# Ledger of designs, part 21: VHH binders against DNA N6-methyl methyltransferase (damt-1)

Target 1, 365 residues: DNA N6-methyl methyltransferase (damt-1), of Caenorhabditis elegans (q09956)
Amino acid sequence: MDTEFAILDEEKYYDSVFKELNLKTRSELYEISSKFMPDSQFEAIKRRGISNRKRKIKETSENSNRMEQMALKIKNVGTELKIFKKKSILDNNLKSRKAAETALNVSIPSASASSEQIIEFQKSESLSNLMSNGMINNWVRCSGDKPGIIENSDGTKFYIPPKSTFHVGDVKDIEQYSRAHDLLFDLIIADPPWFSKSVKRKRTYQMDEEVLDCLDIPVILTHDALIAFWITNRIGIEEEMIERFDKWGMEVVATWKLLKITTQGDPVYDFDNQKHKVPFESLMLAKKKDSMRKFELPENFVFASVPMSVHSHKPPLLDLLRHFGIEFTEPLELFARSLLPSTHSVGYEPFLLQSEHVFTRNISL
Below, E stands for the ipSAE of ESMFold2; O stands for the ipSAE of OpenDDE; V2 stands for 0.75 times the mean of E and O plus 0.25 times the DockQ between their complexes.

## First folded at step 8 (VHH; framework vhh_3k1k_2)

Design q3 (from q1 with K99R; at its last look DockQ between E and O 0.95; V2 from the best seeds 0.81)
Fold by OpenDDE, look of step 8:
Structure q3 (fold): chain B 365 residues (1-365), chain A 127 residues (1-127)
Amino acid sequence: as target 1 above (365 residues)
Amino acid sequence: QVQLVESGGALVQPGGSLRLSCAASGFTFSSYYMRWYRQAPGKEREWVAGIRSSGGSTNYEDSVKGRFTISRDDARNTVYLQMNSLKPEDTAVYYCAARRVYYDSSGYTFVSEYDYWGQGTQVTVSS
């Protein structure tokens, strides 16, 4: 495939997933109209009228240079295609930040000891019915071909994608689940809790990447499975992951990059400072070494998206992978904070971003 | 073999009109994003207009907006550029370009690496 890059409208994706419920994703969550910066800096810029002094392009890493060039290309093409918005409200993304705060202001039940049991529902279910002693112990499956609704005791609604299965708990619980149900996964997507000094991930649970050392990933995979791991931009992290893959009997087949852009198609950060936040994240794709399956994946693929204002949220990858001819039947997302159609998801807050605070009624329908 | 052949370039007076055509062959025309570019002497090639495949949405450079109209006939594998109210500044070699762009229902837009280019047609606007 001659695909050079992709641009994702993530809002459109979720709109499509929940179309049957007449829901729309809250657009405020994606109103990233300017580069990310502290309010103090934003105010300073306003006062000084000083256009962002083109900071002297310090010698950026080869990777940064490449990404910068790609970013320019993406911006130009996206602009030509009218993908990007011309008008932006310069509010230092305050609206989107507030929306994110609201979206995160939900209570998710605590995890309990792992149960192998699956509770299935089609249209609606009470969260209380899913809970025992104040915890969710069982796996939960929306078994229908349409989205479902889980309602909390306080009336909060959670919208569940069709054929989504999720578990609230430790990612290690997937091993028992796999064994109990004789289920192997042909795709794993994971965004582990990487320790980063720079990214204070407001995670409810302080987890570090050590959890990966406790996972027996190969035991839950099909022979021809693909795994996709989001990594940080920490120096040496790729090498570390390669080592981990090797321990799992796996090899890297590609490393993709997500370019985070504004609604205008600009990178959300400048590329200049290695020490600072960069506007891209890396996705490492790996397969089993002993697998003869050939993945025709571009080695250095770039895709761009306006990020949700909720930190650490990653874009849906399933359709991206499908574009490149990857067929999967049993996808699994580890460390999930959101749910995907026809996907198993495990984490401490797997349906956090499924609350009604993320969605609104689609009045146009 | 992929071919794009531009035609319609001519010498015209300021205020005049011209219609350019680009005939495409050797690829599935209907699935491609078609564009017009122009290059004036001593200047860089610049984007002028684009038209999407499935929706036919159009986009224009600001300098030509309201004067130029891009259109396509998928049945004839041809893209057109109607140029009205021509100005001396519009003098350039005009190029047709084709890029494969796929719009996925999931929200992904996939863009191909390569553009196919025509050889260009000369447009001269002079009193």
Scores: ipSAE 0.765, ipTM 0.928, lowest interface PAE 0.3, mean pLDDT 90
Fold by ESMFold2, look of step 8:
Structure q3 (fold): chain B 365 residues (1-365), chain A 127 residues (1-127)
Amino acid sequence: as target 1 above (365 residues)
Amino acid sequence: QVQLVESGGALVQPGGSLRLSCAASGFTFSSYYMRWYRQAPGKEREWVAGIRSSGGSTNYEDSVKGRFTISRDDARNTVYLQMNSLKPEDTAVYYCAARRVYYDSSGYTFVSEYDYWGQGTQVTVSS
């Protein structure tokens, strides 16, 4: 395998999943045409133009130079291939941020008890039929070969990928489910709720990261499974996650980086900004120490994507992994906020981004 | 073994025309992004034109748009650069280059680390 980097058009992925319902994603959710910055900074730059002040505090590092060089290569090749747009919309991504607010303005039923029961539907289902006493405690499976539709009593629709199974609840509920169905997973993708200085829609300064310590990951894995964990850029988090992998009897085999770019192909942050923010996120991949399976994965791979304007949403990884020859039949997503075909997904809002407010009718002819 | 061999470089008068050819071997030609670069003495190599895999889009550097045309013949494993209305600033060594680019149906574009280059062919525009 000779792949140096990849560029993802996330819209095309979801459009492909839902084409049989004549749906595509709302393009506004991907209109990230400006670098990330506060509105006050944006208005100051718009009034006076770009300042040279940032250049005086830049300190070069070997790793920063490598990522900056890769970002330039991605920009150049993507431009030659006509992947990127030339024009920027000068609104500090306001249109896309408003689209995200609309997409998130939906009610998701809560769960109060764990369950191992699966309720299946094939094409259409009422959300009320999936609930008991206003709670959605059971696992839900769209068992058909085509995407399904769940309709809420208020008329809101949710579009469910084919062969998708989801559970609203604590990720620890997967252990009971795995035991009850004699089901082990050969791939786990997880995006844990790491501590963050920025405010999420709900405050999350509690002991959220300790939920990982309550999970007995090895008991739900096949012997030769691969796991992939998103981490933030907080100092020390990689070492903390390595310790967790060690406790699970697992070892890191690769650490990949997602480069977040604007629609013009530019990183969403300058590499030399005052706040030392970086335009990438890291994905750690690990296997069981006693597994003899060799994964033909590059240790330090970079892929780029224009992020969906919903904060903390991560791009789909299944076909990226398949590109490197990773075979799996039972993928599991932990801390899910969206659904994938043929995948089990667990989280408190696992079908949040399946709402009709994320999609629109495909009226292109 | 991958090989790119350019031909067709010549001395030509301003306003003249020239067609460059690049014969490729050692790889599946139809899956490759083919392009032309040029390098004048004392200057950095610059991208001129590219053509995506079979039946794919073309793209051009702004200063050559309307004057240069890139094309490919997959049956002959050859990429061409038709150069019209030549100017003295077009004087350079022209290089053919190939890079595998794979577009999957899931929205990913995968780009190879291997960037193959020919030896170049000299184009001189002088009266």
Scores: ipSAE 0.758, ipTM 0.874, lowest interface PAE 0.4, mean pLDDT 86
ESMFold2 (binder alone), look of step 8: mean pLDDT 80; pTM 0.806

Design q4 (from q1 with S53P; at its last look DockQ between E and O 0.82; V2 from the best seeds 0.79)
Fold by ESMFold2, look of step 8:
Structure q4 (fold): chain B 365 residues (1-365), chain A 127 residues (1-127)
Amino acid sequence: as target 1 above (365 residues)
Amino acid sequence: QVQLVESGGALVQPGGSLRLSCAASGFTFSSYYMRWYRQAPGKEREWVAGIRPSGGSTNYEDSVKGRFTISRDDARNTVYLQMNSLKPEDTAVYYCAAKRVYYDSSGYTFVSEYDYWGQGTQVTVSS
């Protein structure tokens, strides 16, 4: 494979998934037109203007890195291809941040008990038919070839991709489900709730990364499966994950980087080793040690995306993997916060981002 | 074997017009992003214009917008640069370049590692 990098369009991906319902995503959720910074810093820069620096800065021996070089390449090529947009009225991403607040202002039932039962619907279903005592314990499947709709009693709608199966609950529930249905997964994508300083500062989140130690990942995998785990940039996390893979009898085959960019193609943070913030996240890919499957994956690949304004939301990976010839029929997403076509998804908020606050009618003249 | 062969460079008067051609072989032309670059003596090579694979959108460096037009003929594996209202600062060697770009149906863009380059054609605009 000669692919050096990819530029994803998460908005267009979801528009394609839901076009048969005449829906598109609300574009304000992807209007990230400024680097991430406090409002006070933004206003100070706006008053004094932004100095244009020489486009190619002479490299200082210790400050250059692979990600910064790739970011420049992505910016230049994406600009030539007209992928990026000029800035509109400057608001420090306020419009997109407010759109995210609106999108998250829904309640989703949660559950803590394991379940193996599947409830299927094809076009439409009432949320109340899926609930018991304010909980959804069962696995819910939109079994049709077209997207489905779940309606709340108050009229709130959730849009479900075709052939999507989701479970609200603990990711460990997958083990009983897999056994009960004789179902093994040939792809797992996981975005575990890693410890972060932002969560600690808010005092609203208890971190328990040991949930991964309770999962018996190998028992739900096919022999030749690929797994992909998102990790943060916390020091030591990569080594911790390598140890977990080893415990599972698995080995790393690639580590990819997501570069988060503005709509102009600029990284959302400056590269600066004096700060704790970087504009990228890592994805570790692994397979079973005794698998004979050869994955034609680049070991170090970079892909860029404008992030959805919802915190920690990750872009869909299925078509990215397919580009490299990765075949799979039973993908599973663990710790899901949105749904994908033909995919099993488990988490406490698996259909959070399927609400009508994320989508709008596609008005055609 | 990949080949890009530019032609059409000439000496022209200010205000004149010129049409450059670049004939391509050795790859699937319709899957490549085709570009024109130029390099004046002692300066860095600079991007001038590009045209996306299989027809589609064009883009131009600001100083040539409205004066230059890039086009492609996929049946003849050829990309063109129509240059109007030429100025002395347009004097340069003009290079044709190709880069593989694949646009997925899901809206993803995949970009190859290497560019292919032609040998260049000289354009001189005398004042």
Scores: ipSAE 0.724, ipTM 0.859, lowest interface PAE 0.5, mean pLDDT 85
Fold by OpenDDE, look of step 8:
Structure q4 (fold): chain B 365 residues (1-365), chain A 127 residues (1-127)
Amino acid sequence: as target 1 above (365 residues)
Amino acid sequence: QVQLVESGGALVQPGGSLRLSCAASGFTFSSYYMRWYRQAPGKEREWVAGIRPSGGSTNYEDSVKGRFTISRDDARNTVYLQMNSLKPEDTAVYYCAAKRVYYDSSGYTFVSEYDYWGQGTQVTVSS
């Protein structure tokens, strides 16, 4: 496939997932109308009327240059296709930030020791029924072909994608689950808690990347499985991951980049600041070395999306992978903060972004 | 072989009208995003208008909005640019371009790397 890049409307994706419930994703969560910057900087710019001084393009890394060029292409094409908005309210993304705060203001039950049991529901379930001693121990599955609803004791609703299975707990619990159910995964997506000085990930749980060292990924994979790991932009992280893949008997097949853009199609950060946040994230794709399966994946694919204002949220990858002909039947997401259709998800807050604070009733329907 | 052949370019007076045509062959025309570009002397090539596949939406550069109309006839594998109220500033070589764009129901839009280009047709607006 001669696909150069992709542009994701993530809001549209989730709208499609929960269409049967007449829900719409809160658009405020995606109202990234300007580059990310501190309020102080934003105010300073307003006062000075000074357009962002074209900072002297310091010698950006080859990667940065490439990404910058790609960003321009994406912006141009997206504009032609009317994907991007022309007018935006410049509020330093205050509306979206507030929406994110609201979305995150949800109580999720604590993790407990792993249970091999799966509690299945189709339409609705009480969170209390899923809990024992204040913890959720069992795996939970929305077994129907339609989205389901889990309701908390306080009346908060969580919307669960169809055929979603999730567990609240340590990602290592997946090994026991796999064994207990004789289930192997043909796709793993993971966004590990990378230690980064620059990215204060407001994670409820301080997890160390060391958790990856404790995972036996190969034991839970099919022979022809694909794994996709989000990595930070930390120097040396790619090499580190290659080593980890090697330890797992796996090899990199591609490294993709997510370009984070505003609703206008601009990068959310400038490319110039090696020391600062860059507007893209990397996704490393790997397969087993001994697998004869050939993945016809572009090696350096770029896809762009307006990020959710919730930090560390990653875009859904399943349909992206399908576009490139990757068929999977048992996808798994590690370190999940959201749920996907027909996907197993494990993390400490796997259904955090499924709350009613992320969605609103679709009145047009 | 993929071919795009532009026609209809001419010398016209300011305020005049012209209709450009681009005949396509060698690819599945109906599935492609079709565009018109123009390049004036000493200037960079610029996007003018685009039309999505299967009667999809049209879009225009601001300078031509309200004056130009892009349309397509999939049965004839042809894209058109109706240009009204022409101005001297519209003087350029006009190019037809085809790009494969796929809209996935999931929210992904996939864009192909390569464009097919015509050889261009000269439009001159002069009193």
Scores: ipSAE 0.825, ipTM 0.928, lowest interface PAE 0.3, mean pLDDT 90
ESMFold2 (binder alone), look of step 8: mean pLDDT 80; pTM 0.802

Design q5 (from q1 with K65E; at its last look DockQ between E and O 0.88; V2 from the best seeds 0.83)
Fold by OpenDDE, look of step 8:
Structure q5 (fold): chain B 365 residues (1-365), chain A 127 residues (1-127)
Amino acid sequence: as target 1 above (365 residues)
Amino acid sequence: QVQLVESGGALVQPGGSLRLSCAASGFTFSSYYMRWYRQAPGKEREWVAGIRSSGGSTNYEDSVEGRFTISRDDARNTVYLQMNSLKPEDTAVYYCAAKRVYYDSSGYTFVSEYDYWGQGTQVTVSS
């Protein structure tokens, strides 16, 4: 496929997932109208009337240069296609930040020891019914073809994608689950809790990347499985991951980049030296070394998206992978903070972003 | 072989009208995003207008908005540019370009790396 890049409308994606419930994703969560910056900096710019500091041409890394060029292409094409907005209110993304705060202001039950049992529901379920001693012990599955609703005791609703299965707990619990149900996964997506000084992730649970060392990834994979790991921009992280993949008997097949952009198609950060926040994240794709399956994936693919104002949220990858001909039947997301259709998800807060604070009623329907 | 052949370029007076045509062959025309570009002497090539596949939306550069109209006939594998109220500033070689753009229902838009280009047709607006 001659696809050079992709642009994701993530809001549209979730709207499509929950169409049957007449829900719409809160657009405020995606109202990234300007580059990310502290309020102090924003105010300073506003006072000076100088919106665009002339980019001191700093010697950018080759990667940064490439990404910058790609960003320009994306912006131009996206603008041409009317994907991006021409005008936006500059509020230093205050509206979106507030929306994110609201979205995160939910109570998720605590993790418990893994149960092999799966509780299935189709339309609706009470969270209390899913809990034992204040914890969710069982795996939960929305077994229907339509989205389901889980309701908390306080009346808070969580919208569950169709055929979503999730577990609140340690990602290591997936091994037991896999064995118990004789289930292997042909796709794994993971956003591990990388330690980074530059990325302040608001995490409820302090986890470090060491958890990956405790995972036996190969044992839960089909022979021809694909794994996709989000990595930080920390220097040396790619090499570390390659080593980790090697330990798992896996090899990298591609490294993709997510370019985070504003609603106008601008990078959310300037392309600067590695010491600073960059507007892109890397996704490493790997397969088993002994697998004869050939993945016809572009090695350095770039896709762009307006990020949700909730930190650490990653875009849905399933349809992106499908575009490139990757068929999967048993996808798994590790370290999940959201749920996907027909996907197993495990994490401490796997349905955090499924709350009613992320969605609104679609009045146009 | 992929071919895009522009026609319709001419010398016209300011305020005049002109209709450009681009005939395409050698690829699945209906699946492509079709565009018009123009390049004036000493200037860079610039996007003028685009029309999505399957009756999709049209888009225009700001300077031509309201004056130019892009349209397509998939049955004839042809894209058109109706230019009204022409100005001297519109003087340029006009190029037809085709790009594969796929709109996924999931929210992804996939864009191909390569464009097919025509040879261009000269439009001159002069008194």
Scores: ipSAE 0.841, ipTM 0.929, lowest interface PAE 0.3, mean pLDDT 90
Fold by ESMFold2, look of step 8:
Structure q5 (fold): chain B 365 residues (1-365), chain A 127 residues (1-127)
Amino acid sequence: as target 1 above (365 residues)
Amino acid sequence: QVQLVESGGALVQPGGSLRLSCAASGFTFSSYYMRWYRQAPGKEREWVAGIRSSGGSTNYEDSVEGRFTISRDDARNTVYLQMNSLKPEDTAVYYCAAKRVYYDSSGYTFVSEYDYWGQGTQVTVSS
């Protein structure tokens, strides 16, 4: 396969999943037309009208790093293909940020204990019927071929992909579930809540990463499984994760990068060193050391998307992996905040982004 | 063997018209994004126009939009560039190029690493 990069239209993915409910995602969630910056910086730049000429004069070198060169190539090809918009909206992404606040204005019931039991529904279900003693301890499965609806007593709706199974709770609960149902997973995608300096300022919260060290990942995997872990961009994180994979008897086979872009195809951050921010996130892919399965994956790969404006949301990966010939029948998402078709998902808020506030009626024209 | 063969380059006067052709072989033509590039003396090669593999969607460099038209004939594995209102600054070697682009139903667009290139055809607008 000679694929050099990919560009994702995430909105199109969800529109296809929920087509039969006559729903699409709210386009505002993807209206990222400005690089990320504080409002004060944006307003200062807008008032001064800083020209491209002054920026060019400051930048004296024509040579750039390989990621910056890839970002330029993605911008050029995407523009030729009419994937990107030409016009910028001068609001510092305010509309999209407000759409994200509205989308998150919903609460997910908590769990007080783990259960091995599955409550199934095909079309519609009351949220209260999924609970026992006010808690959502059981696993929930939308077993129909079409998307389902869970409705709260106040009329708030959540839209559930077909064949989706989810659990509200600690990711460690997957071990009990796997054992009880004699179910192993051939793909795991995980987005752990990595260490944050802002969390450390308020409290010392290294405990979130400790959950990962308590998981016995190999016992829930098929022998030939692939795992894919999103990692943060702090110094040393890749080495830390390699050590964790080694403890699990696993080895890295690829490290991919998601380039976050504006609707014009520009990276959401400049590649300058003074900010210490980068416009990409990394995905590490690993397999068991003794697996006989050969994954024909590029060791380094870049794909780009306009991010959903919900903080830390990650794009769907299943069809990207299928493009490279990765076959799987039992995908699992750990630390989930959204659901996928035919997928098990575990997290404290696994169906958060299935809220009616993420979707709107599909206008037929 | 993958081959792209340009033809139709000529010497023309300002204001004239010219039609370039590019015959393709050795790959599934209907699956490829077809492009025209040009390179003037002492300058870098620049993109001129492109036509997508499906539906025939087209796009152009700003300086040629409205004057040049790209088209394709999938039955003959040929892409064309109709060049009208030619100017001296259009003088260049024109190259045909092909790049595989795949659109899946899940919103991904996959782009191949390399273009296939022709040898070029000279267009000279007298000056």
Scores: ipSAE 0.778, ipTM 0.877, lowest interface PAE 0.3, mean pLDDT 86
ESMFold2 (binder alone), look of step 8: mean pLDDT 79; pTM 0.786

